# VH-VL binders against RING finger and SPRY domain-containing protein 1 (RSPRY1): the designs that were tried, part 3

Target 1, 184 residues: RING finger and SPRY domain-containing protein 1 (RSPRY1), of Homo sapiens (Human) (q96dx4r300to483)
Amino acid sequence: LFLKEGRQLTYEKVNLSSIRAMLNSNDVSEYLKISPHGLEARCDASSFESVRCTFCVDAGVWYYEVTVVTSGVMQIGWATRDSKFLNHEGYGIGDDEYSCAYDGCRQLIWYNARSKPHIHPCWKEGDTVGFLLDLNEKQMIFFLNGNQLPPEKQVFSSTVSGFFAAASFMSYQQCEFNFGAKPF

## First folded at step 20 (VH-VL; from W1 with heavy chain Y102H, light chain Y50W)

Design X4
Fold by OpenDDE, look of step 20:
Order: sequence, then structure tokens, then C-alpha cells
Structure X4 (fold): chain C 184 residues (1-184), chain A 120 residues (1-120), chain B 107 residues (1-107)
Amino acid sequence: as target 1 above (184 residues)
Amino acid sequence: QVQLQESGPGLVKPSQTLSLTCSFSGFSLSTEGVYVGWIRQPSGKGLEWLAHIDWDDYTYYNPSLKSRLTISKDTSKNQVSLKITSVTAADTAVYFCARSPHWGYWFDSWGQGTLVTVSS
Amino acid sequence: DIQMTQSTSSLSASVGDRVTITCRASQSIYSYLNWYQQKPGKAVKLLIYWASTLQSGVPSRFSGSGSGTDYTLTISSLQQEDFATYFCQQSYDDPYTFGQGTKLEIK
């Protein structure tokens, strides 16, 4: 990966010791392709496809990163088991009350089918998006190349634990996940 | 033109409930991204954010006062209401209502404020 | 909570002066910083949002700058109508918090 200038991790209390997560091939939409190593996803359909990772976060502070391979519409963030992804209807992460997502293409944050703008520029190929989940403080924080957004807290009115890293992809979008296999 | 106007009792006794109303015009609280909030200012002191409500009935409260605050809206009347229970002398302040047109990130329009004194 | 500190509570200046008001946050607020003007008997006025964006209708002599924890409001050439109290406010995290204000008085 190309190092982004100014990219910094602001939180050092992240529990990385037990991170053995990968994209869950058993919890994935029909037309989403997962790489053999389980760290890359690509949508090969015209539908909005989703996936959750294998690791459930029930406590503590957790962080993962995504490298943007294609710069189209994706909604990436956190979702619980209660999140329902309706691929044929175009619903994914952030479209229910049990998930929250960062959208770097449309420059939006999604929660419960509501969107609000963020100040990050549109993501580009090669960009790194960071996802912090702090269950102690009940907040999610999104990063683009180390630049931090305000914490998102609304999702915790519906659920306080049991989160998975998750992503939804529009047609022919692709990204790579880092759940700790590489240094952040 | 955006206008907001606060109304309140002026005087309330300790332990009572303070009810405030913000009447506004020039915009709708059904518009996406629009918030209306309450901010207060004790005499000679800074401003304190209390709460705000958005177009979709989501409410946001200052955590230090959350247990005593209730914010609500009547979109048909272009009104936002705030209730503060169990008031004390510390709640004496000028109370402002303000509009945020952009998801609460800033308040671009303010009322003139209404003074509320808590006294026995 | 994020504490907002305006180190100068009162400042005296003359018409035509360049004036700078500072605001410091207890932690980085990543440019989620607004500036307001308050005059007695008048509605509070938004001057700057997102640290440096000038609100529509506000004179160009007002400008905002800063990043991280430190921000400044600058009036390039003070006018008579600019004597007022100025507040900074962070909107990075709840509760939204304000500085204690800087009163700009005529010298």
C-alpha cells in the first residue's frame, strides 16, 4: 500500500490481540465475490451486495481499515446480526437502525436509512478508510487517510454490542480489508 | 426570512417544570437537515447548549441535563418546545432557540431569547 | 466534554484595527468550529462555520482560521458595528460547547 501523507492513528487503546477476522463467505450476498484470503470483496452484479466479517465485537475498542480499490458507491462500517440487507431493494449497511456506514463516494454517513453529509473529500482509489468502534464510549469514528470525523452515536440507541465490520457495494465496486493482518 | 421567537413563563419556582416554546417562520422543520435547538446563557456567562430536535423527530440532549430535559416539535404549528423539570436557581438564564440548516453543525438563525428566573 | 477556552475575555481596540480572537479546544475538533457575534438586545449572529467558511451576508473583513485545537477569528479592519462579544463553538462532539466569550470594546 502506498503510504498516505498525514495518515495517523489517533487511538492507541485498540484491542488487536484477538483480531482474526475475515469477510464471512457464509454471510455474504449472492453476487459479492470474496477473495480466497477473505480480505477483499468485489461486487459482480448490478445489485447492492453486502457482507459481514467473521468477528463479533461485544466489548472494548476495535479498529479496522479498508483500502479503496474502486471509488464508486460503497457503504462501509458496522452492523449487527439484526441488520437486514435487502440486496434486490438496494438496502445495505446504514439503512437500518442496527448499522452505520461511511460512504466516501457520495460523502455521506448512513444510519437507519438516513444520510448526513461529512466534510471528507470523495475517496479515491488507494485511499485508506478507518473504522473505529468504541463500545466503552458508545461511538463509531470514521477516518479518511487519518482524518477524523465526529463520532457517530445514534446506532447505540438501538444496540450496544454485537457489531461486525460490514460493507455494501454497488455494481463493480471493490475494496480490501485490513483487520490487523498488516500494520495500520 | 428566517425568524425564531422564544416564549416562556418569565418566572418559575424551584422544583417546578419550566416550559418553553419556540415559534419560527421562514423555514420548515420537515426539511431534511434542519434542526432546531435550545441554548441558554446565565447572566454574565457563556452559552450552554441544551438540546435540539431534527426534521425526523430525533432528539439530542446535553448529557448533563438529559434527565431533566424534554424537547419536542409540532411541525404543523412551526413550534419546538422544551421542558425542564425540577428547576433550581442554576436554571436562571436567557433561553435562546436557534435553527441549524445543516445537520446541527452550526446555528445560523437565533431568537432574541427569553429570560427565565427561578425564584421562590 | 470538550472545553472551549477563549484566553482573552475582554479586548480593547480602535476602529480600523486588525483584531484577532483566539479559541482553544481541550482536544482536536478537526475544524468543526463556529464563530458567533452577540450584541445586547440583538439575535446572535453566525459569522464563520467549519473554522473558515464565511457565513452568507457576513462582511469579508471577518475571517476564520485554525486547525486541531487552535482557532482564530480575525477582523481585518474593525468597524464601529463590530464592537460586540464573540463566541466560538465546537460541533465535533456532544455536548456542543461554547467558549466563554471575548468582549471587544472600544478603546
Scores: ipSAE 0.881, ipTM 0.929, lowest interface PAE 0.6, mean pLDDT 94
Fold by OpenDDE, fold request of step 26:
Structure X4 (fold): chain C 184 residues (1-184), chain A 120 residues (1-120), chain B 107 residues (1-107)
Amino acid sequence: as target 1 above (184 residues)
Amino acid sequence: QVQLQESGPGLVKPSQTLSLTCSFSGFSLSTEGVYVGWIRQPSGKGLEWLAHIDWDDYTYYNPSLKSRLTISKDTSKNQVSLKITSVTAADTAVYFCARSPHWGYWFDSWGQGTLVTVSS
Amino acid sequence: DIQMTQSTSSLSASVGDRVTITCRASQSIYSYLNWYQQKPGKAVKLLIYWASTLQSGVPSRFSGSGSGTDYTLTISSLQQEDFATYFCQQSYDDPYTFGQGTKLEIK
């Protein structure tokens, strides 16, 4: 139905090379394993586990990518500190008004515990998911292998800054994160 | 069969508030993914999207008109209402309500429209 | 806002003709494009959604194609009932915007 689009980004991104953002081992649920270099997460429990990165976005345009290692249920996107996905009650990114997440397994976008379908095919192992946060335009844009979805803007009715890259994982799911250590 | 019908005052004076009602049948605005929206068309011109509301009472507005628009729904009556404040001659148009069955991405059913003229 | 431009505001054709109507977006809309048919005194009719998916109940002589910024509605063999005004509409970003319309008239 849709032709594959290129990875054409029209936004000026903030360079993260000096910031060295990584998954925050101090802001992670109990059973989520973070790699020593802080760029890979794996859930070793039956619970829904979550993590935020170390860098808080308060202004500008930011982008990161995730490589899908396993193709199960994950919710990956952006969340503020006010997001409550670390409350040990099975919540994940997108389950409150302070976060929004892309789910490539169930083909859904999550916000405030609501889901809507997106047109991307189910993600597969090796796929690259892109996450753009534009605080100037107050929008989030999700990509699958460079294919762009419509911007998500709902989250900005609740908050306009203080976002972290964040992810929630179901059992035995794994992803690798690129916050700029490698070229996008 | 899905049906929508617009109703309005026909004539409104400048600076007044325009109230429109969309009555529909053949579907429910409590169904997930269903939206009802308003689109208008000035005489001899193109269509302009105004607003829509979804099954979960989320509202979406055209940013250029947001400050003047209020959309609401009464699911029990199968009605969607639109209010436009401080109307001017520029608001003269045929107003359509339409259903979107899939998260607002397209409108598959439209009313026939109701003409609203703003004149002193 | 995304501007939608239909290069032809009016088009004359005869029954049986192959007709194409073009719609261009000011930026890529990634196939979030719909086509509508409007006749005086009648409800607007959805023809195509997601650029190329034919709406249920719409005759197969209608088809949509395109990607990026450029899209086309095609009527393979024009019928008498097809004389109307056609609009494209993007649903990639709010506000949703429509083309100015193309009026298809009898030649």
Scores: ipSAE 0.889, ipTM 0.934, lowest interface PAE 0.5, mean pLDDT 94
Fold by ESMFold2, fold request of step 26:
Structure X4 (fold): chain C 184 residues (1-184), chain A 120 residues (1-120), chain B 107 residues (1-107)
Amino acid sequence: as target 1 above (184 residues)
Amino acid sequence: QVQLQESGPGLVKPSQTLSLTCSFSGFSLSTEGVYVGWIRQPSGKGLEWLAHIDWDDYTYYNPSLKSRLTISKDTSKNQVSLKITSVTAADTAVYFCARSPHWGYWFDSWGQGTLVTVSS
Amino acid sequence: DIQMTQSTSSLSASVGDRVTITCRASQSIYSYLNWYQQKPGKAVKLLIYWASTLQSGVPSRFSGSGSGTDYTLTISSLQQEDFATYFCQQSYDDPYTFGQGTKLEIK
């Protein structure tokens, strides 16, 4: 776990050796390709494809990172199990009340199919995007190369169930996830 | 021509409910990204953000005051209202309404303010 | 709450002077900072948003800069109409707090 602020909110690190944190090939929309190691995804269709990871968090403070492999449209963030994959209608993560997502191509934050602009520049290949979930303070924080955005809080008003890391990919987009196996 | 105008009671007794109305023209509160909010300024003091409401009826409140605040809108009348319950002398201030065209990140149009005095 | 501090409450200057008004946040706000101008009896006017972007219709003698916790508003050549009170505001986290203001007065 990596914290930028809230020193008084020291959160317990957990040993994930017994929990294989990866993208869940059984919790994925129809046309998304997931690497054999479970840490990279690519959309090979002309539709918007989604996935959740294998690890559900319901307490504490959690953090993961993504390396941008292609700089196109992706919506990456957090979703509960109640978030629906409406990929054939153009809906992905951040397009319902159960998910919130960062879009570094269009410079938007998505929640409940509503978008708002953020101050970050468009992401580029090789950029590191960070995703903080603080279940104690009920906030999500997104980072681009260590520069953080305002906390997002609206998604917590609609649910108390646990969250998964999640992402949606436009045609031919891909990224690589780091759930803690590599240093942040 | 964006214009906002506050109206209020002028004088309110302690423990009563303060009701404020913002009437506006030159924009629609149905437009995506548009917020209308309330900011107050006690005499000789700085500005304090109170609340805002967005085009999609989501409400946002200053956490220290939210148990006493209710913001609402009437899009057909181009009005936004604020109620503050259980007022005290500390609520004496000039009250402003303001518009944000960009998701509440900044307020680009303000009313001239209305003075509300809480006194017995 | 993020506290916004304008350590100078009053500043005297002459027409033509370069004036700098400072604002400090109690934590990093990542350029989510605005500057406003207030004159008695007039509507509050937005000058700068997102730390450095000039609002449309605001004279180019106004500029904003800064990062992290420290931000400044600069008036490069002060004009008679610029005598007012200036407030910073962070738009990073609720409550969206304002500085206490810096009153710019004619010498």
Scores: ipSAE 0.482, ipTM 0.774, lowest interface PAE 2.6, mean pLDDT 85
Fold by ESMFold2, fold request of step 26:
Structure X4 (fold): chain C 184 residues (1-184), chain A 120 residues (1-120), chain B 107 residues (1-107)
Amino acid sequence: as target 1 above (184 residues)
Amino acid sequence: QVQLQESGPGLVKPSQTLSLTCSFSGFSLSTEGVYVGWIRQPSGKGLEWLAHIDWDDYTYYNPSLKSRLTISKDTSKNQVSLKITSVTAADTAVYFCARSPHWGYWFDSWGQGTLVTVSS
Amino acid sequence: DIQMTQSTSSLSASVGDRVTITCRASQSIYSYLNWYQQKPGKAVKLLIYWASTLQSGVPSRFSGSGSGTDYTLTISSLQQEDFATYFCQQSYDDPYTFGQGTKLEIK
């Protein structure tokens, strides 16, 4: 999904019929389960399991949403190809300098394995979490049910490639992605 | 319990470097989420945030002043220092140091401030 | 930079009055707003953080409210020790700017 630069609440949708926007079964840590449609992921392993989506974005403004299916620890956000999943070390997205993630269970923003709190309440099952990537202004913005957080900028100092939607899951955690097929 | 004390030169001539030290007690700058920062107030005027430094040595500067500011810490001495280069009369103010125990989102403990006058 | 504007620079009131002090941001700051109290020769005191959360040790007569761009500090029954200057501060984006202050003085 593409948002027009400089206009609030307006966007031009990208036709994704020739590009299947979904979680990438070939860019995933060893034990993560991905639904047949590629839009839902679940971890049933003891390790911290991660995935990137199929679509790399390197220009413009992009937005996706996630529906919280389980309210436990997940780190969801954006990562470049350079982000390395270290599932046996407990490292997921937000735990290196190539990724930034929102954690709605512990109320944290993660970057480079450092965390900071945010004002949002703990997420609940059924909540909608939004993820905006603005490559023109070099900022990432996270939303809980439409409520915006301060922009995150530090990840852009270390990155030289495009970004993928990405997520990491603690044991028994599950969420569903919406890359624009359903109305926001 | 938590205490912060600013010290500085009192008078500085234009074009010189202003050096300030914040000495504190009752907390550790090594504790996760702890920030120490500097705020100034010209006489009879409002407050201006200058800089802060966190427990993990990341530094944060007011963009309009960044080229003139250097913040540093000495955890073993419980001190945070601020340098301001090329001072002018506009830098005359009371300078405060303050602690945030919560990632710089608010400052819950302040020093009483130290006056610095820039004059020939 | 996000500009913080306090609607009055000085406000006169009597002990026992209900007082409101307003603060407007030049853009939405999503409740990343603090209120501070300053008296001459004293350390600055934090009253309210994240728009409405009362700092520990602050009397319950102080409260904060607001959203988006518009925020208020309320003192429900003014006491003698409350005569001071009050500043709002946004903590949403650097530089973390302050309002110009509202001086609350005895009528």
Scores: ipSAE 0.484, ipTM 0.794, lowest interface PAE 2.7, mean pLDDT 86

Design X4
Fold by OpenDDE, fold request of step 26:
Structure X4 (fold): chain C 184 residues (1-184), chain A 120 residues (1-120), chain B 107 residues (1-107)
Amino acid sequence: as target 1 above (184 residues)
Amino acid sequence: QVQLQESGPGLVKPSQTLSLTCSFSGFSLSTEGVYVGWIRQPSGKGLEWLAHIDWDDYTYYNPSLKSRLTISKDTSKNQVSLKITSVTAADTAVYFCARSPHWGYWFDSWGQGTLVTVSS
Amino acid sequence: DIQMTQSTSSLSASVGDRVTITCRASQSIYSYLNWYQQKPGKAVKLLIYWASTLQSGVPSRFSGSGSGTDYTLTISSLQQEDFATYFCQQSYDDPYTFGQGTKLEIK
């Protein structure tokens, strides 16, 4: 699948829907709620809760989108199996060397517990965030409503494959995931 | 006031290692978001980014030169060093060090540069 | 690598003139574009960052615009001290790359 008209992406996107990718209810923090269809996540606790999807990316170019339901603090992106879900300690996606995350609330990119500002405005309810993983070029690219950020490459110094779509949520935050079930 | 000053050997023989030092004042390389980088300019040509180092000791290199470059910092001395191994005539240039106050996105302060000539 | 190409390597103008210098990237750089001024024997000076944000202390006669692959530096009314070489630089992807430079000379 390709992004909607106007997003001007040159990469071919691999549709995760063909492999029935969804949020993994067996690889999720204690207080994160996953919808029955596996495409929505909501945090009902004060802790920083995380989840990975069911499909592991080992090669190629992959893309998924998230619709922002609430505009609070979340860290969404890619993480390997080696990334740690330490909800009681406040660690989320992007807080170790095996993950990288986009934060539209604080306008930051997270990797290895380091943050870097990006130029996107704060995300709002209804916004669409795009996540591109290119294992051929060893880069991750984040989008907000089709606007592209510079590629992130640092995570590939620690790992080059085995990535999952992943997200961390602060209190009462919620997002909807699209792995290809709907047109991008 | 932010100031940067490059120092180097002036002349280096082919195949040797070029060592450059950037001494700076008016800011700290321990400040979050601050980078110091090296850019060079051959005579009559454009600028070429070589490498930069950030406040947290992460290093970034031009991929075409990565195997020959080593950048390091001494925060206590307010110095950044660059080493270039196996130099050739193609490495003859004016070498600049520059500060980036915002995560490497732009360089707002530059040294005046130091000329390095590679010749036998 | 992203190649940066400036519209001209040399430009002649007079004091008071409106001057425009264009810079084109080989691919979209999404406003991660900076403009610098270089004079012989002087430190390079940052003029514009994020394509259109004026650096503090830089005269308001300097402005930047553009998006995608095409960007422009404008000097609304050229002053004597503005005769110099100007460079664009992309910060979208490594390696960071510069245009070849545009030397602005007195007509």
Scores: ipSAE 0.890, ipTM 0.936, lowest interface PAE 0.5, mean pLDDT 94
Fold by ESMFold2, fold request of step 26:
Structure X4 (fold): chain C 184 residues (1-184), chain A 120 residues (1-120), chain B 107 residues (1-107)
Amino acid sequence: as target 1 above (184 residues)
Amino acid sequence: QVQLQESGPGLVKPSQTLSLTCSFSGFSLSTEGVYVGWIRQPSGKGLEWLAHIDWDDYTYYNPSLKSRLTISKDTSKNQVSLKITSVTAADTAVYFCARSPHWGYWFDSWGQGTLVTVSS
Amino acid sequence: DIQMTQSTSSLSASVGDRVTITCRASQSIYSYLNWYQQKPGKAVKLLIYWASTLQSGVPSRFSGSGSGTDYTLTISSLQQEDFATYFCQQSYDDPYTFGQGTKLEIK
């Protein structure tokens, strides 16, 4: 889909014009609001709320982007169906062994409820965050405005395929997803 | 004060297993984000990362050596151990243990190293 | 594996000189690069992490810069205690490889 600086990846491109990729209003925690077009989510509650998209990725190399609308705490990345929405316990995407998430507010990568810092600055309104899933090399790569982080591999110890784009939102946080309808 | 000290056999014969122990003080390997790792240096040569182990028992190995390496820890004794099986003369080096306080991104405290010679 | 190349194996300089040591990665490492100092018979010391952040207790005459594949350690005014071997290391992807070292010697 794209060439990294200094590395060439194997690509599998999906034509999303015939497939409606969007946030799944039927796969969402209780208090998250999904826009009518399915590409924007906002938490209007005092709890940590989660969603998965409608399209399951089980082979190849996939990429989506998010535009930061509010710069607060969100955890955005990839999760399988086995990832649980335990929002009343404060758990979201990246807080179990079936999900991995980027947090641009606290500058953390989340996996299995463990966090580690990353080198990116705090995200700000209007920033573009990229999310690559490479099922050939078994790695996830996160980007902020085109600057990539080290590959994340630990989630593949627990699962190897069946990932959805996913996100969790703290109170009043909001972002907009681009699954390919707009050019990257 | 953070301190690490390596101990090893000094001399090992080819085909044997090399066992190394890192004893440390001034920090706990149970603290989130703390890693302890092993790096070696053949005489007059560069450094080679071998393995590290994190606070949550995850292990990380140099892929080219993974089949020969085992890293383990004993948090109650403040020790990390490395075993290298089937050694050859190419394993002759000074072996360092080192701590990362920051998820293995850098090693801010190193031991002085212990020389291991593989010779028949 | 990401190869780290320090093309200069030794460098001669005098006290007070500005010295520059370079390190090249075989692919982009996005500032996941560290610099270490080694003196004979001594523990290795961390100088710089994440390409440009100075480790606590390291004198301000040390600085790091670079991006992509090309990184530089600079000593702005060389002191007697700075004669040592300097290694770069990438922390981007395993194995976390080191450069072969640049030995800084008295002229």
Scores: ipSAE 0.476, ipTM 0.778, lowest interface PAE 2.6, mean pLDDT 85

